# Designs tried in a protein design chat: VHH binders against Mitochondrial protein C2orf69 (C2orf69). Part 1

Every score and structure here is a prediction.

Target 1, 361 residues: Mitochondrial protein C2orf69 (C2orf69), of Homo sapiens (Human) (q8n8r5)
Amino acid sequence: SSCSQARTMNPGGSGGARCSLSAEVRRRQCLQLSTVPGADPQRSNELLLLAAAGEGLERQDLPGDPAKEEPQPPPQHHVLYFPGDVQNYHEIMTRHPENYQWENWSLENVATILAHRFPNSYIWVIKCSRMHLHKFSCYDNFVKSNMFGAPEHNTDFGAFKHLYMLLVNAFNLSQNSLSKKSLNVWNKDSIASNCRSSPSHTTNGCQGEKVRTCEKSDESAMSFYPPSLNDASFTLIGFSKGCVVLNQLLFELKEAKKDKNIDAFIKSIRTMYWLDGGHSGGSNTWVTYPEVLKEFAQTGIIVHTHVTPYQVRDPMRSWIGKEHKKFVQILGDLGMQVTSQIHFTKEAPSIENHFRVHEVF
Positions, changes and structure headers below are counted from each chain's first letter, unless a header gives other numbers; Kabat numbers aren't used for antibody chains.
F, E and O are the ipSAE of ESMFold2-Fast, ESMFold2 and OpenDDE, as the mean of both directions, binder to target and target to binder. V2 is 0.75 times the mean of E and O plus 0.25 times the DockQ between their complexes.
[cut] stands for letters that were removed.
The coordinates of atoms that the task and the answers printed are left out; those that the model quotes come from them. Centres of patches stay.

## First folded at step 1 (VHH)

Design a01 (framework vhh_8emy_2)
Fold by ESMFold2-Fast, scan of step 1:
Structure a01 (fold): chain B 361 residues (1-361), chain A 120 residues (1-120)
Amino acid sequence: as target 1 above (361 residues)
Amino acid sequence: QVQLQESGGGLVQPGSSLRLSCAASGFTFSDYAMHWVRQAPGKGPEWVSSISSGGGYTNYATSVKGRFSISRDNPSKTLYLQMNSLRPEDSAVYYCAKGLRYFGSSYDYRGQGTQVTVSS
């Protein structure tokens, strides 16, 4: 489809020049945010960001960069990704005696895949707060779980509030980091054009007189508005164990929407992807409670599930495939826009194909 | 000192095949994504293909998809581009590029290039 082709170029398809431009636009700035607080300052997560308006080192010296010259505020879309078991930074995975086999699915490599899949979007990888035995991802800030990260869902854990505040704080930190190139106002080379004769009136009319008196310089010559989460739209993606976060968010919908800020956030979610979801625990890998799914169906969120035989056709975990079918069936019966695909059906089930779902969704 | 050395270019007829190679040194080859970029006379650079550090993920420009295949051999520190069903519009200098470890199609170094000319 057009979605698959969007990874290589924009579907506008007006010519070969579009392929080169698409590649240049996908050169993104990367930030690693080590300690981002949620609503509770003691509940923090590490996030990896690939910013939407990316910048490569070789591209910076080209005059008239299209990304820098765009006069209108770009539409802001954010993709949030929750990794599965064994996934970590590339450096950590390559040093691990077992996990080195899966290094292609490191946080950095997956973020890169997602950047190609969702051009012009901010890509956020939300790392789990604890990893049991350096292998099992535990989303302790998002869902009640045992020592191994197996979830015990409830309706009021606070996952939505945590996610919302985490994004607000991460976004603010990222804006500060991306602005690290800001030159001192005392350096005349950096801001000389700010003193032009243009009718420059700022909302905060040059207030202040202390040692920071130069902060009152107006920035009206810069016509870009900073991106804000108030106008943002979101896509949520869970892979494997990361799907427990998406599942917990579904359980909280009824209670979470009572908070006006969280209700607005829920209404800004466009699409949710379950990528080969699965975990140990005997059952309840997929959400099959009719009352929970009825609340979900009222959101208008578009649902995609991408599964492989590794999860849904494993005789030792037969409940996974059955629960997946029930999840899709119930949501479809409730009128939700749901798409489901089973990948690699002609190949033997494998952990490699479990991860390779990232290449084909 | 990072170095990338391309080879395998030449003059071929339309419909022919060529395999380009890139020998890398001065960095841990297996830790970085690698790219092929081309530039025809009078045109800007065009991204052709990318491969992840371990070789598990590949991506292609629409103009070459189905005809070109990127691969790598980490033990020998070599990147390859197999080019099939070559067309006159594929004529360009082809550059091997070292990726930024944490960025998609971004790169911080490219080689000297190898000339590919497709003419009948």
Scores: ipSAE 0.000, ipTM 0.139, lowest interface PAE 18.1, mean pLDDT 75

Design a02 (framework vhh_8emy_2)
Fold by ESMFold2-Fast, scan of step 1:
Structure a02 (fold): chain B 361 residues (1-361), chain A 123 residues (1-123)
Amino acid sequence: as target 1 above (361 residues)
Amino acid sequence: QVQLQESGGGLVQPGSSLRLSCAASGFTFSRYYMHWVRQAPGKGPEWVSSINSGGSTTNYATSVKGRFSISRDNPSKTLYLQMNSLRPEDSAVYYCARDYSGWYEYRPTFDYRGQGTQVTVSS
């Protein structure tokens, strides 16, 4: 991807490393959704969407006769990404005295990498609800966690229901927003810049709150029926601390499938990626319970793990490498389609190589 | 072997001061952020304070801000916590923890590498 051409060194400052956007990525519309409710209106997350090509304003760039009858719409694919520690919007990371050195791994930059990796897919970055010390990602809406975001897994937290409702609500908000932007395309004064929302507020959740769009929308314009998620397929990606969300989803499979809507959602998940999963603060970083993994194996989901020595060869966290091997072994023994790679084995373990897993998976 | 050894705790009266020390070995101390975490019996762990590798940036939990001061001496590989105006609610076992490559290493009791240092604030 063009983002692989960015420097591996993080110089900091105003210049920084930059990705040249491909024609495909340049045709995508970016939305920041500052408050999206899950099943519980009091549990909301921020999402960043990089829409599939042809949505919103990009539709105006497509050749052909728009009045011509279309064959059946193409199947929609959505990539859901759960970031790790220190990752935030670029503007937040650059203002932090230490996190600025990792600015190349901002939510916007990772979304761009994923857009190149998964062309024609909607890219969703699902931001954690709390950042302890502006460093530690805490997915409090998805998994019970301590102050540093280390998980306490259980079978009934409600992570699947939260994720499903969050995605339904986010998609509906995004489709309304993209339709309004498309209607404004002929007015140059209404061309929206990619405006960043302030970080998540702790203000009480108000439903219908803010989708970041061009404000001069014509509300009297003809309505469009948004595409349904009923025929959508999904790829789920966790990076580092973000892998705690994927892990929690595995613990919930047996109970979650009792809900018909969640069972349908589970059946629509095609692939799950664990990118250098790991955290400090205890054992059970990877799922190693045979009963949980048996439920997972029944889903037919394709599994990929990509790890580095930073996580799996750390003597201070020796359980991580052992648990990763056990996770892969048990799933393979159960007949699941699993691939596993360890990257950067000839280099010293580093945070830089931890992040660089995004370049090689 | 990476080791962290806490000392300096004791039994004191409310309003007293204590200085905790943490002696580090087995790693390049000057390259790591460090923090203090405390745990009272029957309660979950509480983050207290953090300090960057050079000692120029410090952070504190709201409950201790203005009363506690974190510092470090990289040549001696020692982390300090100066605790002033101690209150009964400060009573806990205090642990120092290494920030591994920009992330904090929290030590739950079953994974703890040493005994910590006990601080008891009681009349």
Scores: ipSAE 0.012, ipTM 0.397, lowest interface PAE 8.3, mean pLDDT 77

Design a03 (framework vhh_8emy_2)
Fold by ESMFold2-Fast, scan of step 1:
Structure a03 (fold): chain B 361 residues (1-361), chain A 120 residues (1-120)
Amino acid sequence: as target 1 above (361 residues)
Amino acid sequence: QVQLQESGGGLVQPGSSLRLSCAASGFTFDDYAMHWVRQAPGKGPEWVSSISWSGGSTNYATSVKGRFSISRDNPSKTLYLQMNSLRPEDSAVYYCAKDIYPYGSGFDYRGQGTQVTVSS
């Protein structure tokens, strides 16, 4: 079920890969994108994709033959997941002397869980740009942070623009990698190189034929109906430290909507999930600024919070539970669709149950 | 070696003010959140207040909110707790604590603490 174990190497040494998963998700293609630029090309993230089964994975042919035109696919839905501390690729976690105990919550395993939870959606795991000590997730491209990834939120960092461009670039890269259905013009004649004589009489004709072949090759390689995120809808999920990204996006809403492309992207977000959000550092773990939450309430986004005693009932981090209640209360008072649930209340607080929120949300 | 040295405690009457200081050394002060924790006689430790690594955000226990103010001076590597309207219930040893990762492990109590006694 691990993509890292079933990976097919990309020909040409580009570092791309394709995966096949367990029986229930084996029809999904798994891609690891090692360097995807955002709006700033020097700010890149790694993404793991589990592509939706049977949805928009094939390029459309030229509209020169209407009989070959396929029916339009249904609108695409994309789930974007921001992992917490410790989480990394399975092989990295298993080799770590402390993190191996949490290997069930690797990026590949969580992507698989999300694929079962959202069966008709593209699943994107957006890895942080820096892991301090291979342990602390630092979302340096999304929020101002110290060396441990502890956030300081502001209204203009550029997280929305980074996310939008990251998705556009990642989606385009994924479509280029997943589409393998192109006619090989060279297969028209399997022995095209079976000429041994020097054609001194046909040099000019040979040059014209080469130009036409290049044009046909380019046409065969090109998609005339490129897939677009304009008709897509999105669900955003943060887990633990990953919730700092969702929090930063809330701070930016008022300024970000002034960009027409970002405004359209915001309007395409249907749901946001906070999964056991929390971090140390004594700073604001949940957004409780009324002016920020008023902007959020105007979006029409559906909000779900899923928490555990590990975060909200820790006596040494007592502000987390108070902030969570205030976040939910303010949004509810503003008329937003918000639901909250606390899990594993009959069990002792534990890091295991912190991670197990993935199984019950 | 992390060193945290608290000072500023003393014996005061109810309604008085005190300012506690914590001098930090042996780590990059500017990269860590800092906390004040207190322990009253016969009781476990109680978190009092926190401040982010930049000083941009603060948090307070409900029992002290509105009376105490946490601040830091990163250039001098010093943490402060301004304590106003002190009550007998505030009597405790106050410890300066460096933030600890990973999550849930509590705070790193490095100092001897400073005693605050509020009585007539």
Scores: ipSAE 0.039, ipTM 0.504, lowest interface PAE 6.3, mean pLDDT 78

Design a04 (framework vhh_8emy_2)
Fold by ESMFold2-Fast, scan of step 1:
Structure a04 (fold): chain B 361 residues (1-361), chain A 121 residues (1-121)
Amino acid sequence: as target 1 above (361 residues)
Amino acid sequence: QVQLQESGGGLVQPGSSLRLSCAASGFTFSNYDMHWVRQAPGKGPEWVSSISSSGSYINYATSVKGRFSISRDNPSKTLYLQMNSLRPEDSAVYYCATGSFYYRGEAFDIRGQGTQVTVSS
């Protein structure tokens, strides 16, 4: 019920609705996967899925022969979202003495916003494997990090291999759940209660834990052709600290494409969004290496950056705005499709407007 | 210009106490979380303690919990670390940091030398 507490949209554009629920989003199937392995089975992430609504559901409503299968599965689009600092499951954030003020930006609420933005797509929220001080997102499976979660980029960490295998494993698990499960209305207030492993949050991602699904059903009911990632297309979105994952993927492009499966995956990525990226460290908060960006430009991926004064006009972190400008300029010079927008320029820089980039991109 | 100046370090014997201070200038101190980070010779930086902008939320590394106490005075723009029952393993250069800083000495525009703490016997 955090959306029932949201402020109404203002003509001045300062407030706006903090969240909204559509009937379409409430009809999506929701899955929480507590322990999904990547390429290294010791490296797992939690994922939240809002399954695609639209085309598949409308086709199921038509009268016809239920045993008749189409020879080709319909194409699927997947949106992958990497959250920023403080973002966690709604119940975790509401129990935190400071993070509760940002509960509108919980993983469930952001998934709902993304589902509205991308109505015909599967929405995947990929949770970081460690959160330092219950505040700072640490993507230890995607980028080399020190004990504080600070990223140290290199060309061969294995972020692409991890992401690809994470998706393969998560998708296969979600296939089983979606093929057996009847359509359930999306419930953002009780999403965790739908997952068999959700009561054991303190053990999620622990060594030796198996991947679990948010469903129980008759196994004998599963008997149709599952969709394949071979025909899927992808949009990648990083928000704030989550942008370190997108940055690491860029550093790996040259090496990663030597693997035929990863090269195919890279070719299936259509669009990447950087939502208000930036962090401390004085450098490498946006990728500015010409060699790396030249490899990126060869992919044909469409780039969108959405930034706010909170990151790019912070006098304490003056490098962020300079690096963002250089990132956009170099990609543009290389002929890449790049769109860049700065939001909330008429308002004072704030953490609220940092998060509100989700409302306007 | 954003500035953080650490002070209060020194050479002490095991079991002694020291109080470190960090004077902040050039930004609205009361809006930012503050941290203490230390680096021993030949080792990477180690997070020690954090305090929220209001002072209401405080965390400690397991290695110092129960011995160290972090505090802040927003009107004077000063961060403190009270260190009790010091051990040889606490010997390090101690740095204060602000915001989401958890990087090695290149964060922000601040390049302070830190304050050296040596616990010897």
Scores: ipSAE 0.165, ipTM 0.591, lowest interface PAE 4.8, mean pLDDT 77

Design a05 (framework vhh_8emy_2)
Fold by ESMFold2-Fast, scan of step 1:
Structure a05 (fold): chain B 361 residues (1-361), chain A 121 residues (1-121)
Amino acid sequence: as target 1 above (361 residues)
Amino acid sequence: QVQLQESGGGLVQPGSSLRLSCAASGFTFSTYAMHWVRQAPGKGPEWVSSISGSGDRTNYATSVKGRFSISRDNPSKTLYLQMNSLRPEDSAVYYCAKPYYSDLRGYMDVRGQGTQVTVSS
């Protein structure tokens, strides 16, 4: 069974189905990875995984005729999601007097929405490394930021290397966790003392779950592209403050592609979604530098922006709408596949509709 | 432009009831969750209660749960706090609060001028 934050999602638990989970999503294994290192082992993030439908499910019966030809497995697709301000695990949000009002947009609930939107994909929620005052998401491992997580972009911070290694390490850790039944059969007693990949408030039945940092045996093997992610494709999604990660990745494209492993990773990205991006920075809330966007246009990545009046029609943050318009215009002029949509234009601007972009993109 | 005006406070005896009101203007009231926050002299602000924009979800601080009820009337753009079984420790200035995202400081509250509630020992 998967040791996750949601007790009712653990197959060994006594809980019923949650109202926010469809039958399809409840088939998925849910896993929290509390400490996943990037390229720098001192820089780690917490990730929430909803595995692809059928992944981690154990066969109840024998496969049938062992001599029967099996088709090649379908290519893996991974959706990577960077949350915005106030978003946290449901339990954390419900304990906060103000953030309780946004509990429908918890990491678990958003992962569920994304699982419906991308039914045949691994869904990864990449939690920020720091939250200021339990409200402001700070992606300190991905971009140079002030106390509130507002970015100062540069071309060489190392966001791509961090993301790539984070995914390699997270995927390897998830494969170990999803295969734990086999390990329990082989080494039942020896694995009892292992740490859980779930948070401290996980429930009964997670005794076999393990926490691991991927130990490197040989430095020369570091340039090797791990077979576990070969032929995988990626969709990257940023929401609100989470868009600072996507923005930083654009600034790094020219330098990042000089690394063969990172170049291969960049070529595996199919689509990037900006969901109602914008923040307190005076500029660069959307990328508007022609030289950066020209490099981006060479990737062939498909771009979607979904915005609401909350961000792009706020007179107190007038730069957001102007920068968004310029971002879309420049990329379109460069010949990129860019789709831009403004949602909820007939309703008053609201934080609720800011979050509800998740329902309509 | 955004204005919140609280009323209904006063001096009461322990065990008494008060109903606080907050008149809102300058924004689309029904689309925003609203809060009541209180501050006693020499103390930091304490969140008391929240209500969703539609009014179908409410939440309360543990210290007031079962004694206070938050409600709203969206057509009249008014927020209410019904306070029952008042205790001396409920003495504070009560503020109506509207959440917003600030371009410089992130999520914050716009608060009214407050209404004073004093519960005599």
Scores: ipSAE 0.000, ipTM 0.151, lowest interface PAE 13.8, mean pLDDT 76

Design a06 (framework vhh_8emy_2)
Fold by ESMFold2-Fast, scan of step 1:
Structure a06 (fold): chain B 361 residues (1-361), chain A 118 residues (1-118)
Amino acid sequence: as target 1 above (361 residues)
Amino acid sequence: QVQLQESGGGLVQPGSSLRLSCAASGFIFSSYGMHWVRQAPGKGPEWVSSIYSGGTSTNYATSVKGRFSISRDNPSKTLYLQMNSLRPEDSAVYYCARGPSTYYLDYRGQGTQVTVSS
């Protein structure tokens, strides 16, 4: 139980007695990508990445026999998060006269929460392309929107193509940045610690041989895409206004799946989370069109909704709770795996509890 | 109209260096990601390297990492590939390509031949 006499992790007197607390998330590499293009190079987004801990630093699946009986390497999982109104980088929020009170829900802090919730995954925060008055999130690259980011959904805006290309480009950029960091002296220390975790009696556990000595490899047909996202799986999360992106993706499913690459991407999505979805732009905050939901039900995606009284029990926005109930009911009737929870039902509705859905989902 | 014109190829000995250039015209060069793709006789095209619009982010195929360097000069609308420690396996026609990613290339040049042999 004693963490020994480590130097104070938090100068101010947190003490060494807290060595039992997990600090794994703090060991993740964090990247800010300021301008990532989608399919249209004029449509770009900013992304924040918390890379999976230990990813690419160790050899996996080393038995040396490429037989069907050998374990498959672990698949790569990515969590994509679309923030709501008010949310921005911590330094921007703390300087805002109203938003400073919500600093715990900054992009960096939410990414950290998601990293704890999904410990073996890459965490991507996809920032909106425009933020009106540093308050209203506007996903102009993902959905037709008014000045305040309120959506006008259609079936062919191009949100899926934008998301897929954005992710491809972001991952390629991140791999280059992570490769440069891996050449730093700190990464050398990390590699040495991995070597020391399995002290060897001799030089190696296998006979030393080169992996390939022949120059002519009969390589399979070329792909223009680096294979780094092949076999990846995805979880998509929208919070509040960010749910407009998930909603737009549902409207596009029928047309989007006609593109072979987008169809493959859709099939790689495992789970979608709606966290207290809603916006001030009017009714139609949840998807309730049976024809759209029938397409969604065919995907096999697992659906989770987490709502609070702030959105679904507001007398001034009574349609939100009704639409949420209809969304869940239709998908359930179509045989989709759907889970819905309402949180903080014994507390007064508040913006604080709206944000606190991140703590309990 | 979009045009991409490669140059700088030639016949060299193993261990030599070459610098390929690609002159771009007909579009706003600084707004587009640029790529190098090669094709050897009897093989399909192989992606070599990418550089995104700002010039700060680059990526390389495993077969060329540490030997090749991609760069761009946005004012002159020119893409470069510096190839060092050339091997016979690097022999191919090298194409300059435009696109937001290696997966969605929309224009290619005519190519420039690189031959590495003794």
Scores: ipSAE 0.000, ipTM 0.123, lowest interface PAE 18.3, mean pLDDT 75

Design a07 (framework vhh_8emy_2)
Fold by ESMFold2-Fast, scan of step 1:
Structure a07 (fold): chain B 361 residues (1-361), chain A 122 residues (1-122)
Amino acid sequence: as target 1 above (361 residues)
Amino acid sequence: QVQLQESGGGLVQPGSSLRLSCAASGFTFSDYWMHWVRQAPGKGPEWVSSISTGGSTKNYATSVKGRFSISRDNPSKTLYLQMNSLRPEDSAVYYCARESYKLGWAEYFDYRGQGTQVTVSS
């Protein structure tokens, strides 16, 4: 009972309004896609989807609409999130001797935060293909990396082609599950519990497809539109190590736009967020090559960076803050719409505040 | 200043054993997971083994499991790697490394030593 808890915590507040505002997120269907191939069928990623709820789903009394031809679907917005180090499913994090302390930042919990931040959007968490020691995220399908996931950027790895084909295949795999009359009532506590113990996880009857629902199906009459690339727009978000994927995409822009399908995809990206990006290596933590950033500036994509002292004011990694400032400066000089914010400047640098950037961006 | 100093490498024949040591200074050794990493000529670094702060958890790369043993002595601030049944493919510079507690650092270690050369050849 999240509504009852909200009322108890804030008795002078509008508990009913808070309950109503969270109801839309609770109405999202959750899907786990265990094996989604990219352009290379041997290179797959696992994706977590929180489907867009649509307006008035639970509040609708099913209007007596006259019999009409099938309406055209509304435009769809999709948020693609690339997690950082230690982030995994809640159950995996809670069983790890160190990572349990960061369980609030599990894939399920972050997806919930993003659903509140982007209420009318599909939320996709794109899990890395390998985790070194269950700690270091390695995006081997998106960027050339050493065993710890440290990137070695180049212009032709194929990250854009991989991402585009992942989306094509993920949309196709999710369509049957999302087109059903049955909808799940979803909320944060239920999803976390189910992912922890797997009691309500079921295969959604898709023949040969790697699709699971995170919650027991609700046979209610609510419906929503399935994902479609033809009418989609995108926001891309990288957190911490996940920013290496965004960085690699920038390096590939010049070559990637030569493919008409990928060029169309690039033109459908509205906004990119870097959330407290950083890694070792002494360079290329943030993209600072003018030739790469000039290609990026031509896209019209809106850029937001949200950083904390944990990454940009670490004396042992002094290049990170310098590279971040250079990234923002060059893009601003090129006329790109770029906004940068530094959070938690009055608090000591900490891993907790590194993660808490999710709460304030 | 944080320092890690490896020793115990050398030239040995296949099937031989070596014990590597790493002397740590400039930090509270007992607060950190420690690792052994190796790098052969022309190849990227390969993680070999890790050990928890108290020594209760030990992990090994599949290529060395059953042949290598990691241990630590917190009072003396020393990390060890016992290498048995050495093979030519074990030839590499071996580095002692302190685990980074700083998330978002793409490389696993915030400090490593200068390394000790192990050469396995007949």
Scores: ipSAE 0.015, ipTM 0.412, lowest interface PAE 6.3, mean pLDDT 78

Design a08 (framework vhh_8emy_2)
Fold by ESMFold2-Fast, scan of step 1:
Structure a08 (fold): chain B 361 residues (1-361), chain A 119 residues (1-119)
Amino acid sequence: as target 1 above (361 residues)
Amino acid sequence: QVQLQESGGGLVQPGSSLRLSCAASGFAFSSYYMHWVRQAPGKGPEWVSSISYSGGDTNYATSVKGRFSISRDNPSKTLYLQMNSLRPEDSAVYYCAREGEIWSGYSHRGQGTQVTVSS
């Protein structure tokens, strides 16, 4: 990652501020989890983690004042990001004849941007299970989709159950991996090795899960009991096509609440961001069904939408802007905390500005 | 300015053939995947077919596979859809779309061309 890739809020800066922020991000532990199962072991996703900055891995031989009661650990906050079309690992994007021009918006680069935006949080990039033509994000584990990932929403697909189990499994895998790593592991070369290290799918899938099944010893294992996600809070972010995951979660709220574990998970979600959401289909790119939005409004989740003229002011796709306004209006009328911003209104609509929403939200 | 102009539609009998054309301008045509999408009255858009940059890879919706053939001529910046054994359920407005859009598997940017299959 270079200082010149990061935007600074200070105009005319020499890049010193960008370099300082990049240095902070480089201190974070970066993990790629190639195969993480959800509730159904046949439904897995790849995740990229930028762990929260902290001193948890430091060796400390002598504790502080033993008479002082040890305080409860601070609540962990996790940011979950669902990428849009064309977004993939840097190596994959650079090999695509069109997508190489968008390499600044690779999963690794977006994770870095999000780490600057949410400095005290774990950043999770949840990669879709299928990329049609290496362009179209298909969230087949989260929503019923056609060949190109265009959604057909329903109330009981199982997206919440999949997301919850995916996070539990990913977090547990990450705790073991982080305990075996020190300093920082942020390196483009490590990303290049993503899928080429094994000749078989079995090797890839079993590596992370085998590490977790290794017995450390009875008493030592108890001493290193991993923290539970029950104490965590969450922010969910969808970008572009990734917003179909957020949309599907809204459709499932009424049914999902019947599961006590999922209900607890829903109550732990603090904020949801829709970043320039939209997809083809002629309709239903934003959720506008009153019954679905009424269930959503009862959650207490804070909603932010950030859109650009690329999605909401294209006369050939006029439904997107109309549906976005209706989504915001209905939620506001229901008393939900909703903010909405349109960015880059004085510039021509462009794919570059579609991606640049990451810089200004 | 991206422009797509469809032509070649018409009224035909079941079992007939039509060839649709799409003239593209305002972008590097040979650098984009292209699609045909159709929309019948009262229904949402249905993806019909896609073609890669060189024309080496083609894909078809199950409903048209074996009957329709997509092709392109990069020097003339034209996309084609050869439609054989037409059925009443193929009646729709047909649009060509550039896959350079990142918000979906396709986008329809043209004005469309009407195909009506009736006895």
Scores: ipSAE 0.011, ipTM 0.361, lowest interface PAE 9.0, mean pLDDT 76

